# Ledger of designs, part 14: VHH binders against q75qn6r703to848

Target 1, 146 residues: q75qn6r703to848
Amino acid sequence: KPSMIQENLFIGGGLAARSIYTLQHLGITHVLCLCANEIGQSDTQYPDLFEYQNFSITDDEDSNIESIFQEALDFIKHGEETGGKILVHCFEGRSRSATVVLAYLMLQKKLTLLEAWSKLRKVHRRAQPNDGFARILINLDKKCHG
Below, E stands for the ipSAE of ESMFold2; O stands for the ipSAE of ESMFold2 at other seeds; V2 stands for 0.75 times the mean of E and O plus 0.25 times the DockQ between their complexes.

## First folded at step 6 (VHH)

Design q02 (framework vhh_gefurulimab; at its last look DockQ between E and O 0.48; V2 from the best seeds 0.00; counts 0 for: pae E 8.6 > 2)
Fold by ESMFold2, look of step 6:
Structure q02 (fold): chain B 146 residues (1-146), chain A 123 residues (1-123)
Amino acid sequence: as target 1 above (146 residues)
Amino acid sequence: EVQLVESGGGLVKPGGSLRLSCAASGSTFSSYAAAWFRQAPGKEREFVSAISRGGSTYYADSVKGRFTISRDNAKNSLYLQMNSLRAEDTAVYYCAARRGWSYYKTAEQYDYWGQGTLVTVSS
């Protein structure tokens, strides 16, 4: 099942994203998918029910996940502004989705990396950005907070 | 529902510039993600650039640093500024739109298409 990070924001894997009745029960209206081509995720999407933003980011240490941070944040912010709830997911709910959620908490909610990490791990024990993504987040923390 | 009309194509020398426009009508353009595709004779339609509903931009590797996509939702228009043109850029250029936030790089994901405008780059 999706983990609730805050009232309007959830994190999960591909199985959570396919659990349509669960998502509807939780009031999810927006789905941010980071693995669109990886497992045919886009073939099982329901555009009549949810607003989607799709990225194809590989879970490799050299993937430029930072390139999509601003658009991902804009999508989450739009969902919040319309009174919706957002699921952020990748295949396993471990690395890519955790990285984007941490970036959101740091850039939009102004948390330090340590604060964002603590908040995420409290509700989503599976979170584990790969080492390359961790380096991106550490550098982002320095840019934002010195 | 939305109707798209491209303009601004023509003949230009290598190293020159052109600005393509795509006028949208029949629906509010701000509800759409939009893209430019191109097709040279005998080749498949190729992704050039996209802009999300939120304004974030994306480029094919072959055009990065030379082309700039933009949109003006108040004028219901999409633009492609094309600089440092090369012979390889010769093609019919199409604007495309889909309702929703996401862009895609595959043509099959776009529901609305213009008729195209020809860009010829020749020495």
Scores: ipSAE 0.012, ipTM 0.311, lowest interface PAE 8.6, mean pLDDT 86
Fold by ESMFold2 at other seeds, look of step 6:
Structure q02 (fold): chain B 146 residues (1-146), chain A 123 residues (1-123)
Amino acid sequence: as target 1 above (146 residues)
Amino acid sequence: EVQLVESGGGLVKPGGSLRLSCAASGSTFSSYAAAWFRQAPGKEREFVSAISRGGSTYYADSVKGRFTISRDNAKNSLYLQMNSLRAEDTAVYYCAARRGWSYYKTAEQYDYWGQGTLVTVSS
């Protein structure tokens, strides 16, 4: 159910994050959750099985998702450096998680927004950042590439 | 492994400010996510604010915009800046820590606790 973006990076929604057996089968070791307020952490997360990074970002065009990009990137890099595999998820697997994955590809992997978008959409067709998040990513692309 | 000691509590008038500190010792604090909880008389201990190992912050709705959590890993310290204090903020405030990256809003996820510092907001 998670979509594989690259060998060690996956994207999904709340259903993927709750599919513990599937996550273990895929070798997921790290879970980046963008919807902690929506999922009830104590009822849906397994800290003995996975290392978690939790954020509470609403899928609202005015949400300041850019404020968490650096910590999200640091967590993904930490997971990669330990040889782990990372799931990035929000509730629907459409907007917040896609936005963070795109930011990661642009900031850490040095892709343009077009390159990152093409890479993500090839494996995760439901990716669709909301209009506010799209504007943040367009601005980020300008900052990174002129 | 880590020992936590809170300080900075006291008596303040409504609208006032206090800064709570939590000193960590016995282990490297930068390996921990940390939180503040509080317990008012006759109530259950409740979540106030948390900060992940990487610095992301989370706040209970009742304190958003008035309280600011921060950490100084070089000083092994956690802070809570409390502004615009209200009578309902009166409580014993506890510092808590867990080994790992993420914060949690549930007290059971925290393995290490301080003894608390009293904050009283009263005219």
Scores: ipSAE 0.104, ipTM 0.508, lowest interface PAE 5.7, mean pLDDT 89
ESMFold2 (binder alone), look of step 6: mean pLDDT 86; pTM 0.882

Design q03 (framework vhh_gefurulimab; at its last look DockQ between E and O 0.37; V2 from the best seeds 0.00; counts 0 for: pae O 11.9 > 2)
Fold by ESMFold2 at other seeds, look of step 6:
Structure q03 (fold): chain B 146 residues (1-146), chain A 123 residues (1-123)
Amino acid sequence: as target 1 above (146 residues)
Amino acid sequence: EVQLVESGGGLVKPGGSLRLSCAASGSTFSSYAAAWFRQAPGKEREFVSAISYSGSTTYADSVKGRFTISRDNAKNSLYLQMNSLRAEDTAVYYCAAKRGWSYYKTAEQYDYWGQGTLVTVSS
C-alpha cells in the first residue's frame, strides 16, 4: 500500500506499484519508477492507465542519484500541473524513493532537510536513504538553505 | 519533426570494435527518449540499448558489458560503442526517438527512426 505524503504525492515499493486497483482508486495518474532494471516493464507497467517515468538507479552509496533529481522533479511537477497524483517508488520503498521524495520536498516545497525528513517519516516509517544518498541530501540542504 | 541519421556501420571481424553515431536535426534531442534497435535479416527490430537525459542506461542482455550507449545533448547526438563484436551482432542498426519521459524496449513506442546503418561481423 502506498503512503500518502501530500494529497498529490505518494511513496511506495514495487508491490505498491503493481497494485493497480489501489492506484486507480487513489487517483494515481503518474508513476515515477526508480528501479526499471529490477522490474519487467511489459509485465508490471500499464502505459494506457498511467504515465510513467522510468530510471534505473542502483541502491549503492556511490550511485549518482542527484543526476536525475531535475528530471524527476519535472515529472512530479508535470503530474501536479495536469491535476494528477504521483507515485514515487523503488523496489523496497526505503532508499531511492525516499531520497527523491526528500529532494522534491526540499527543492520544490522549500523545506529544510529536517522538515522534509519529519514530514516523510510521519507517514512512511520505512524511509531510510543509504549513507551516500544521505550525504547528497545534506549537501543539497546546505545549497538550498546555507 | 526530428530527423535522425546513423553513421559508423561497416564490416568488422569477430572480436573487433565499431562506434555508431546518430545525429539529430530539426529539434533539440534533449527532449527525447533515445534508443538503438537492430534488425537482422528476416527478423523484427529488436531492442539494443536506451539512455535518458540524466545518463540512466539500459541494455539488452545479449549486449550488456560489450556495448556502451552515450548521449551528447550539446552536439545533438547519440552514440553506441560496440566492443567484442560477434557474428550474431550482424544487423542493420537503427537510432530511435520519442517525445516523453521514458524509454521503452518495444519498437512500436518510438515515433522517429533513422534509415539505419549496416554492421556486418564476419571472418
Scores: ipSAE 0.000, ipTM 0.177, lowest interface PAE 11.9, mean pLDDT 85
Fold by ESMFold2, look of step 6:
Structure q03 (fold): chain B 146 residues (1-146), chain A 123 residues (1-123)
Amino acid sequence: as target 1 above (146 residues)
Amino acid sequence: EVQLVESGGGLVKPGGSLRLSCAASGSTFSSYAAAWFRQAPGKEREFVSAISYSGSTTYADSVKGRFTISRDNAKNSLYLQMNSLRAEDTAVYYCAAKRGWSYYKTAEQYDYWGQGTLVTVSS
């Protein structure tokens, strides 16, 4: 049960990513997975149906999730350029996926962290980046918006 | 469709280095995720390393720190730099590619394969 952030962008957990009929009904074409280390890719992913980008990012405060922001944003932009819709997911749909979505909204859509947070929480109340990820987003906000 | 041709295999001493190349033709390689697999005599083909469309890399535990995968999209080529080679690295090495953004570690997900290039590590 992915949550729609905007027309072309959705967020969810592992269950949403496996709900193939729902993803197809929503018109999702691209899936950004942040939890490849926690799933069996060959058993749970359908590369004939969806374009995948997979990362193995742990949901730990010390994980350098910022290191994958540019690659993740490039994937989302690629999906947009092909007219596709993108699901961003992690295992629980709470921390890693929320962090990447917030970074996308801040860097690509030019929202402040507060604006991005409000937009995300309106449609996806599970969103809760861990404290380390929150600090990364706060620093990003300062660099982008003063 | 893309066609893949490996080169650079050969005989090398333990501790030595070797660089494998995989030249792609028939379409732009930059539209593909790419990987190296290897197959030792009597063994199943196993994952060595992969690189995504955007340049993200991963490695099998047995080669991490010794092997480096890279891609040169301008030359339409994939490379595997192999350092600190061991006898256990002896195998036929295969270049593989699939359409799309991400790599996979399972051989069944790759649609295009090279013929293989033999790497022998011996005294």
Scores: ipSAE 0.000, ipTM 0.220, lowest interface PAE 11.1, mean pLDDT 85
ESMFold2 (binder alone), look of step 6: mean pLDDT 84; pTM 0.859

Design q04 (framework vhh_gefurulimab; at its last look DockQ between E and O 0.69; V2 from the best seeds 0.00; counts 0 for: pae E 12.1 > 2)
Fold by ESMFold2, look of step 6:
Parts: C-alpha cells; structure tokens; sequence
Structure q04 (fold): chain B 146 residues (1-146), chain A 123 residues (1-123)
C-alpha cells in the first residue's frame, strides 16, 4: 500500500502505516506521522520496530503545516543518514503527507514544485494537497527557485 | 550514557509560575528524546510531557495549555515552563531520556532518569 517515491522514501495513509508486515518487508525503519491526533498512538504504533516522528496537523486549508517542515525534513535526513527508509503518512495519504513530501523534494532535493509534483504523481496518484497547502507550496516554490 | 540533573523546584503560590531545568552530561543530549514525569505523595508516577529529538511535543491532559516543554541542544538542557500552577501540581518532578527519535508516555521506555526536584504549590 505505501508508494515508493525514492529508494529511501515512501508515502501512504493510515492503512499503510498499520500494515506492519509490509513495512518490515520493505525495510521501513522510520515513520513520519502527520495525523497523531487522529490515531491512538499506543494502539497503532510499534516503537520497538520503527522510529517515529509524530505531528498533529489537521487537513484544513488554514492549518499551518509549513511550521513543521523543518522538523519533518530533519527526521527524513536522519533516516537517510542512518541508511534507513522512511514512510511519510497521514490519515488518507492524500493531502498532508503529499504536502510534506513535496516540501522535502523542493527544499532538500532542490526540485521545482512542478518537478516534485510530477515525480510524486507518477507513483502516488491520490496525492492532492488541499487548496491552502497548495498555496503554501506555490509560495515556497517562489521563495526557493523564483 | 547520559546523566540528568533537575533543578528549579521550589515553593510557589497557586496561579504562579516556575521553570524547571534538566541538565544533561556524559553524552550528546541531541541524540535523545526526553520527558518529564512527576510523582505526588501517595500516588503513582505519572507522565507530564515529552519532546522528541526533532522538537515534537505532547502533554498530559491535566497540564495541557499550562505547561510548555522545550529543549536547548546546544546547552544540553531540557526545560519545563509551568504556568497557572495548582495545588494538584505539587510533586517531585523527574526528567527522563531515551535514545532514538520518538518519545513515549510510559516510563518503561526511558532508560535514563534524574533524581527529581520538588515542586510545592501552596499558599
């Protein structure tokens, strides 16, 4: 159920994050959860198996998802530097997780928004940041690349 | 291994504020997730707040909106800003740390503990 964006980076929803057997076989070591307020962490997360970074970001147009970009990037970089593989997920795998993945591709991999979007949609067709998140990404693209 | 020492406890009136500090030594604090727990007389130790390596935080319902956990990795320190203090906040406060990125709300996941600092909220 996770979609592979790069060898070390995957995207999915809550169902992908709960598919522990699949995650282990994919070699996932790090899980970035954007929907901690929507899950019972003690009942749905396995800290002995995976390293977790948890955020509570709502999928609303006025949510300040940009405020967590740096921490999210730091976590992904940590996973990469240890040779690990990272799952980035939200509840449905559509808006929040897509937004963070796009921000990562733009800020860390230096892609334009168009390049990042093309790369993500090729493997994860459900990606659809909400309109507020899309505006955040467009503004980020202007600040980073003109 | 990391060694933890709490400070900043004391007597404070209801509604007042207090800032607890936890100094880490013996290892690089930035490699750890950290938490505050507390234990009141006659009660079991309970979770107060935690912070991941990346700065993600969580709070017990009883302190949410009044307490703020923070860390300063350059100073190897963990902090707990306690505002709007109540009598039920009276306890010995402990800092705790574990290796890895994520925090937990249960004490069993923390390998390193300080000796505690007493906070008394009384008029």
Amino acid sequence: as target 1 above (146 residues)
Amino acid sequence: EVQLVESGGGLVKPGGSLRLSCAASGSTFSSYAAAWFRQAPGKEREFVSAISRGGSTTYADSVKGRFTISRDNAKNSLYLQMNSLRAEDTAVYYCAAKRGWSYFKTAEHYDYWGQGTLVTVSS
Scores: ipSAE 0.000, ipTM 0.244, lowest interface PAE 12.1, mean pLDDT 87
Fold by ESMFold2 at other seeds, look of step 6:
Structure q04 (fold): chain B 146 residues (1-146), chain A 123 residues (1-123)
Amino acid sequence: as target 1 above (146 residues)
Amino acid sequence: EVQLVESGGGLVKPGGSLRLSCAASGSTFSSYAAAWFRQAPGKEREFVSAISRGGSTTYADSVKGRFTISRDNAKNSLYLQMNSLRAEDTAVYYCAAKRGWSYFKTAEHYDYWGQGTLVTVSS
């Protein structure tokens, strides 16, 4: 059950990422996984069907999720430029994936944090970055807007 | 398709350092994720380290903190800096590459391989 954020971008959890027929029906071509440490890649990923980017980020308040923002955004941009559709997922579809999507909306689409949050929550009610990730996003918003 | 050639192997004492290089040719290296694997005599090939197309890295537990993978896309090169070497690091080291963004820790996902460079750690 991926949620569509925009035509080419989706968010979900581990169950959405495993729903291969659904992903193919939606036209997903690229999968950004934030929870590689929590899954078996050879058991749950299909590199013949999808292009993957994998990160091992824990859903802890002190995890260094900001360190992967640029590479994650570059992957999303690559998927968009090839005409593809991207799924961004973590284990629960709640914190890590929401954080990366919000960062994408702020950095690439130039939204304020409030605008990005409103956009995401309209389609993905479970979005809830943990408190550490929220602090990272608030700091990012200040850097972008003063 | 990409061609890979490793270099920099040799004999080193325990605690020493060595830097491996992998030169890529025949295709633009920046389009690839890359990895180092190793194989000790009589053992299966095992994962050492990998780097994604965008620069994210991962390491086997046995080498974390001692080895550093890096890439220089302008020079079509992959590197492995090996510090605090131990006898169990003795192996033939292989450079590997795959198209696509992400690395994988299993050798079956890599389509392109070098011929290997021998690293011997011995008193």
Scores: ipSAE 0.012, ipTM 0.347, lowest interface PAE 8.9, mean pLDDT 88
ESMFold2 (binder alone), look of step 6: mean pLDDT 88; pTM 0.900

Design r01 (framework vhh_6fv0_2; at its last look DockQ between E and O 0.39; V2 from the best seeds 0.00; counts 0 for: pae E 7.1 > 2, grease 25.1 > 24.2)
Fold by ESMFold2, look of step 6:
Structure r01 (fold): chain B 146 residues (1-146), chain A 124 residues (1-124)
Amino acid sequence: as target 1 above (146 residues)
Amino acid sequence: QVQLQESGGGLVQPGGSLRLSCAASGFTFSHYWMYWVRQAPEKGLEWVSTISSGGSRTYYADSVKGRFTVSRDNAKNTLYLQMNSLKPEDAAQYYCAKTGWKIETYPHGTYVYRGQGTQVTVSS
């Protein structure tokens, strides 16, 4: 149910994050959750099975999602360096998770926004950052690539 | 489906005022930034004003600062543009638009959701 962006990196929604047997089958070891306030951590998370990083970011155009980029990217990088596989998810798998994945591809993998967008949309057609998040990503692209 | 309907245009004298309205449907209006753009005959689209989803941030083109005021009523799904001290160069078809910030239109910045517009004419 999660979409594979690259060997070690997956994107999905809350339903994918609750599909524990599927996550274990895929070899997921790290879960980056952007919707902790929406999923009820104690009811739906399994910290003995997966390493979690939790954020509570709303899917609103004026939410400051950029403020968590570096910590989120550090978590993904840590998962990669330890031989793990990472699921990045929000509630719907559409906006917040897509935004963080695009930021990761731009900042850590040095892709332009358009390259990152093409890569993500090929495997995850639900990806649609809200327009405020799109503005953040466009500004980031200009800062990183001129 | 996103639907935007502009109204309130008309003929005014220089120095006069008009208030434009934009009725929105087909999306959760209160979650989105909204834009006013305009197009004079034989010219391209010109950005006029922007308002944040909650209405707390407003932005204006230099040519209209101090004369135009954008506002919104999220309970009524309606966007407004109060235009004061109108000049002949303000004459244009005015459109409300949702987003100038779609990744698929970057770097072009094209507005993809707008209504049919409402005509503003300024002459003596």
Scores: ipSAE 0.030, ipTM 0.494, lowest interface PAE 7.1, mean pLDDT 86
Fold by ESMFold2 at other seeds, look of step 6:
Structure r01 (fold): chain B 146 residues (1-146), chain A 124 residues (1-124)
Amino acid sequence: as target 1 above (146 residues)
Amino acid sequence: QVQLQESGGGLVQPGGSLRLSCAASGFTFSHYWMYWVRQAPEKGLEWVSTISSGGSRTYYADSVKGRFTVSRDNAKNTLYLQMNSLKPEDAAQYYCAKTGWKIETYPHGTYVYRGQGTQVTVSS
């Protein structure tokens, strides 16, 4: 259910995040959750098995998802530094998680938005940031690349 | 071709009301979030209101909240803005808009599509 974006980075929805045996077999060590208010963290997370970073970001056009980019990217970078593998997920695996993955590819891996989009859509066809998130990413691309 | 045509502007006294309409064609209206924006002389475009594709979610700039109501009729491909308790600072050219904020069309389709606008003038 998780889609592999690169060896150390995966994307999915709530179903992927709950597929614990699958995550363990993939070698997932870190889980970035963008939908903490929707899933009830104490009932659905396994801190003995995975390191978690949790955010409560709504999938709304006016959600300030950009405000968490640096903290989210730091978490992904930390997972990379330890040789771990990171799952980035939201409830549906379509909008919030895709947005953060695209931001990571743009800011950390220095891809243009179009390069990041092509890379993500190749392995995760359901990726569809909402219109407000797409606006944020387009503006970010212009700041980074003109 | 995306076509948006605003109407319903005019001259009103402070405290008056106007109802703006926006006729849409050239795209599947019911699939898109729609926007009202306005432009006063010497200012850039100011966001006024947003409505979701099905009409269930509405958003307003603080300057108009409680006075303006956005709505849509997807069967008639029409967007509306009911403007009550109008103030002199509401005088502007009003546009309905369709965003082009989709990654697939970027960079060559990111323009905010809007009509030619309708003038709202508030003066005693």
Scores: ipSAE 0.038, ipTM 0.468, lowest interface PAE 6.3, mean pLDDT 85
ESMFold2 (binder alone), look of step 6: mean pLDDT 86; pTM 0.886

Design r02 (framework vhh_6fv0_2; at its last look DockQ between E and O 0.64; V2 from the best seeds 0.00; counts 0 for: pae E 11.2 > 2)
Fold by ESMFold2 at other seeds, look of step 6:
Structure r02 (fold): chain B 146 residues (1-146), chain A 122 residues (1-122)
Amino acid sequence: as target 1 above (146 residues)
Amino acid sequence: QVQLQESGGGLVQPGGSLRLSCAASGFTFSHYWMYWVRQAPEKGLEWVSTISSGGSRTYYKDSVKGRFTVSRDNAKNTLYLQMNSLKPEDAAQYYCAKTGWKIEDYGTYVYRGQGTQVTVSS
């Protein structure tokens, strides 16, 4: 089941991304996939129902997930501008998707990392970026807020 | 420094066509999604169209879907908007835009040129 972070933004894992009837009932229109080649997500995508943005980002402490933040956040912004609702997901809904959602909250919504973390954990308790991703987010927080 | 220059506007009759161009410099154009936005007199900025960094994904406001086509040439650092079947409600100052990536301007259309005027007479 996707977790609602705000009216137009949801987070989940591969199971949530495959629950097509649930996604349609929730009004999801856009799906941001961070694990395109891990779970056969590309093999089960429905582009006539949803707009997709796919990335293959490894859940590895050395992965440079920051490299895709600009494109990912542009996709979320586009979805919001069309009145749509966005699902951000990875394989387990724990690390990569959480990291992108936190970056969105920090960069687009101007939250500190602590504020973004509190907001996300309130609705999605399995969120846990790996230590490398956490360091990326901490550096982003310092860059943005001192 | 990001620089964007729009051109190709003008006066057309309803049902006419125009092709807008946007020359980009001061950033790696091929790495960024690009936007067309417009502003009618006494109105705020209105989103019109979006194109992904590689050009493979395009998006349109419902009222222009099927009439407008966004495209880009990354080798020439140029963004285009082909506007067909123009209606009086399409009249506006048109801007090409890039969202910011620094915290202070991220998610806004702060990078845009002076715009190009599209006027539709009836």
Scores: ipSAE 0.006, ipTM 0.325, lowest interface PAE 10.1, mean pLDDT 85
Fold by ESMFold2, look of step 6:
Structure r02 (fold): chain B 146 residues (1-146), chain A 122 residues (1-122)
Amino acid sequence: as target 1 above (146 residues)
Amino acid sequence: QVQLQESGGGLVQPGGSLRLSCAASGFTFSHYWMYWVRQAPEKGLEWVSTISSGGSRTYYKDSVKGRFTVSRDNAKNTLYLQMNSLKPEDAAQYYCAKTGWKIEDYGTYVYRGQGTQVTVSS
């Protein structure tokens, strides 16, 4: 079941992204997938129903998830501008998707990392970026707010 | 560093067409979503169109849907806006823009060119 971070933005795992009935009832129009290499896209994605942005990011402390922040955040922003609702997901809904949501809250909503973390954890207790992703977010926070 | 240079504006009659170009340099153009925005005198900046980094996704303000087409040529570092069926309300200074995630800048349209003027008159 996707967790609602704000009216237009949701986070979840691969099972949430496959729950087409639920996504349609929530009014989701855009799906940002961070685990394209871990799913069968032809069996799990429905391009006729949703606009997709797919990335293949491993949940590994050495993965450079920051490299996709600009395109991921542009996708979210444009979904908002068209009146859409966006699901951000990875396979488990725990690390990669949480990292991208936190970066969005920091860069576009101008929250500190601590504020973004508190907001996300209130609605999505599974959120836990891996230690490499956490370091990326801490460094970003210092560059933006410290 | 970042340079965006718009061109192709001019005077057209109502119902006419123009094609705007935006030459980009100082960054890896193919890695960025690009935007067209416009500003009429004494009005705020208005979003017109968006195109994804690879060009496969395009979005338009409702009032220009079906009349304007955004495109890009990543080999030439150039963004385009084809404007057909122009109306007097389309008259404005048009800018191409990109978003950056640098420490000192946040928010939409962080880099823009000088713009190119579109005027619609019989």
Scores: ipSAE 0.000, ipTM 0.254, lowest interface PAE 11.2, mean pLDDT 85
ESMFold2 (binder alone), look of step 6: mean pLDDT 82; pTM 0.836

## First folded at step 7 (VHH; framework vhh_gefurulimab)

Design s01 (at its last look DockQ between E and O 0.50; V2 from the best seeds 0.00; counts 0 for: pae E 11.7 > 2)
Fold by ESMFold2, look of step 7:
Structure s01 (fold): chain B 146 residues (1-146), chain A 123 residues (1-123)
Amino acid sequence: as target 1 above (146 residues)
Amino acid sequence: EVQLVESGGGLVKPGGSLRLSCAASGSTFDSYAAAWFRQAPGKEREFVSAISRGGSTTYADSVKGRFTISRDNAKNSLYLQMNSLRAEDTAVYYCAAKRGWSYYKTAEKYDYWGQGTLVTVSS
């Protein structure tokens, strides 16, 4: 099952993203996929049912996940503004999706990294950005809050 | 409704380059995801490249690394830069658009189409 971070925002893994009837029941309208390189889009995605934004980001410490933050946040904001609900997912729901959600909470909701982490961990205990992604988030926190 | 007009097609030798343009009118292009499709004589229409409303791109394997899709929403235009052209790229190229965020690789998802521009790659 996707974990609800806030009324309009959910996080999960590949299994949650494939649970189509559950997503429809939750009212999910937008799906942000960080692991397009790891799924078969034609048999795991349903573009007639959901709006998708797909990225192929590897879960490696040297992956430049920051390069997609603005586009990802724009997609989430668009979903919110249309009254929709957004699922952010990667394959396991641990690192890539958590990193993007934390960046969203910091940049859009103006939380510190500590506040964002606490909020995410309350509902999604498997969240664990890899060490490279953690360093990106720490640097972002410094830029946003000094 | 949006109207789409392609341009930039022509005759080019193998290894050459062309840049296709698609001008949109009648609506603001920034509300659309867009794509290029092509159709060679006797074949079904095939996906070439697409760009989401947010700028995410994808390419057919046969053109990846040689073609680049881009958009300029201020000019209501879609582009396809085609490099290292091969005889197999000969086709009528179509610009397509749909409202909403995501692109699709299937032609049936696109509501608006241009009339096409012919690209011929021949020695």
Scores: ipSAE 0.000, ipTM 0.275, lowest interface PAE 11.7, mean pLDDT 87
Fold by ESMFold2 at other seeds, look of step 7:
Structure s01 (fold): chain B 146 residues (1-146), chain A 123 residues (1-123)
Amino acid sequence: as target 1 above (146 residues)
Amino acid sequence: EVQLVESGGGLVKPGGSLRLSCAASGSTFDSYAAAWFRQAPGKEREFVSAISRGGSTTYADSVKGRFTISRDNAKNSLYLQMNSLRAEDTAVYYCAAKRGWSYYKTAEKYDYWGQGTLVTVSS
């Protein structure tokens, strides 16, 4: 269900994020949620077991997902630096989580959008940022790589 | 585990400014999300502002644009800059902290609390 993007980084949907068995089986230590208000949780679900970063970003073309990129990337970096494993998820693991993972690969791992897309699609075929998020990523690619 | 001590409260005229400080000891503050709450006499504790471990901030609607929360992890401190103070801001202000990355606006989610510092806004 969760797809492994790279060592210590996973992408998935809300069902995986709510399954303590799945989280523990994969060794997840950090959970980055992009859909906190959609799954009925404004609070951290298992705070004694996992570190959480929660955002309420809607999967709409006009959502300002770029506004949370830096904070999301900082959280992922923190998980990596402590030897942890991070799950990045939204409701279906298709648009918002894919967008944040692509931004991470571009900004932190210095991939072009094409390289990041290829890497993500290889392991997570359901990845499909909405058209607004795609435009944000295209503009980011231009800023980063000309 | 962490101990919190507020300071900087006092008497100020409407329109004035105060800066509250919260000193943390006994543990490294950078492992905590933190918040300010306030309580006027006879009223329920009210959320004011919070800051995540990563520095993301949020504010109650009543203080947006007037108050600024910040943290300095090297000094083990949390701050609240309060500008354009009004009589309705009169309260005991509490510093609060919890383990983990995220803040909450719900007081029950915070495990560590300071003793409070009184802010009185009056002519």
Scores: ipSAE 0.006, ipTM 0.268, lowest interface PAE 10.6, mean pLDDT 86
ESMFold2 (binder alone), look of step 7: mean pLDDT 88; pTM 0.891

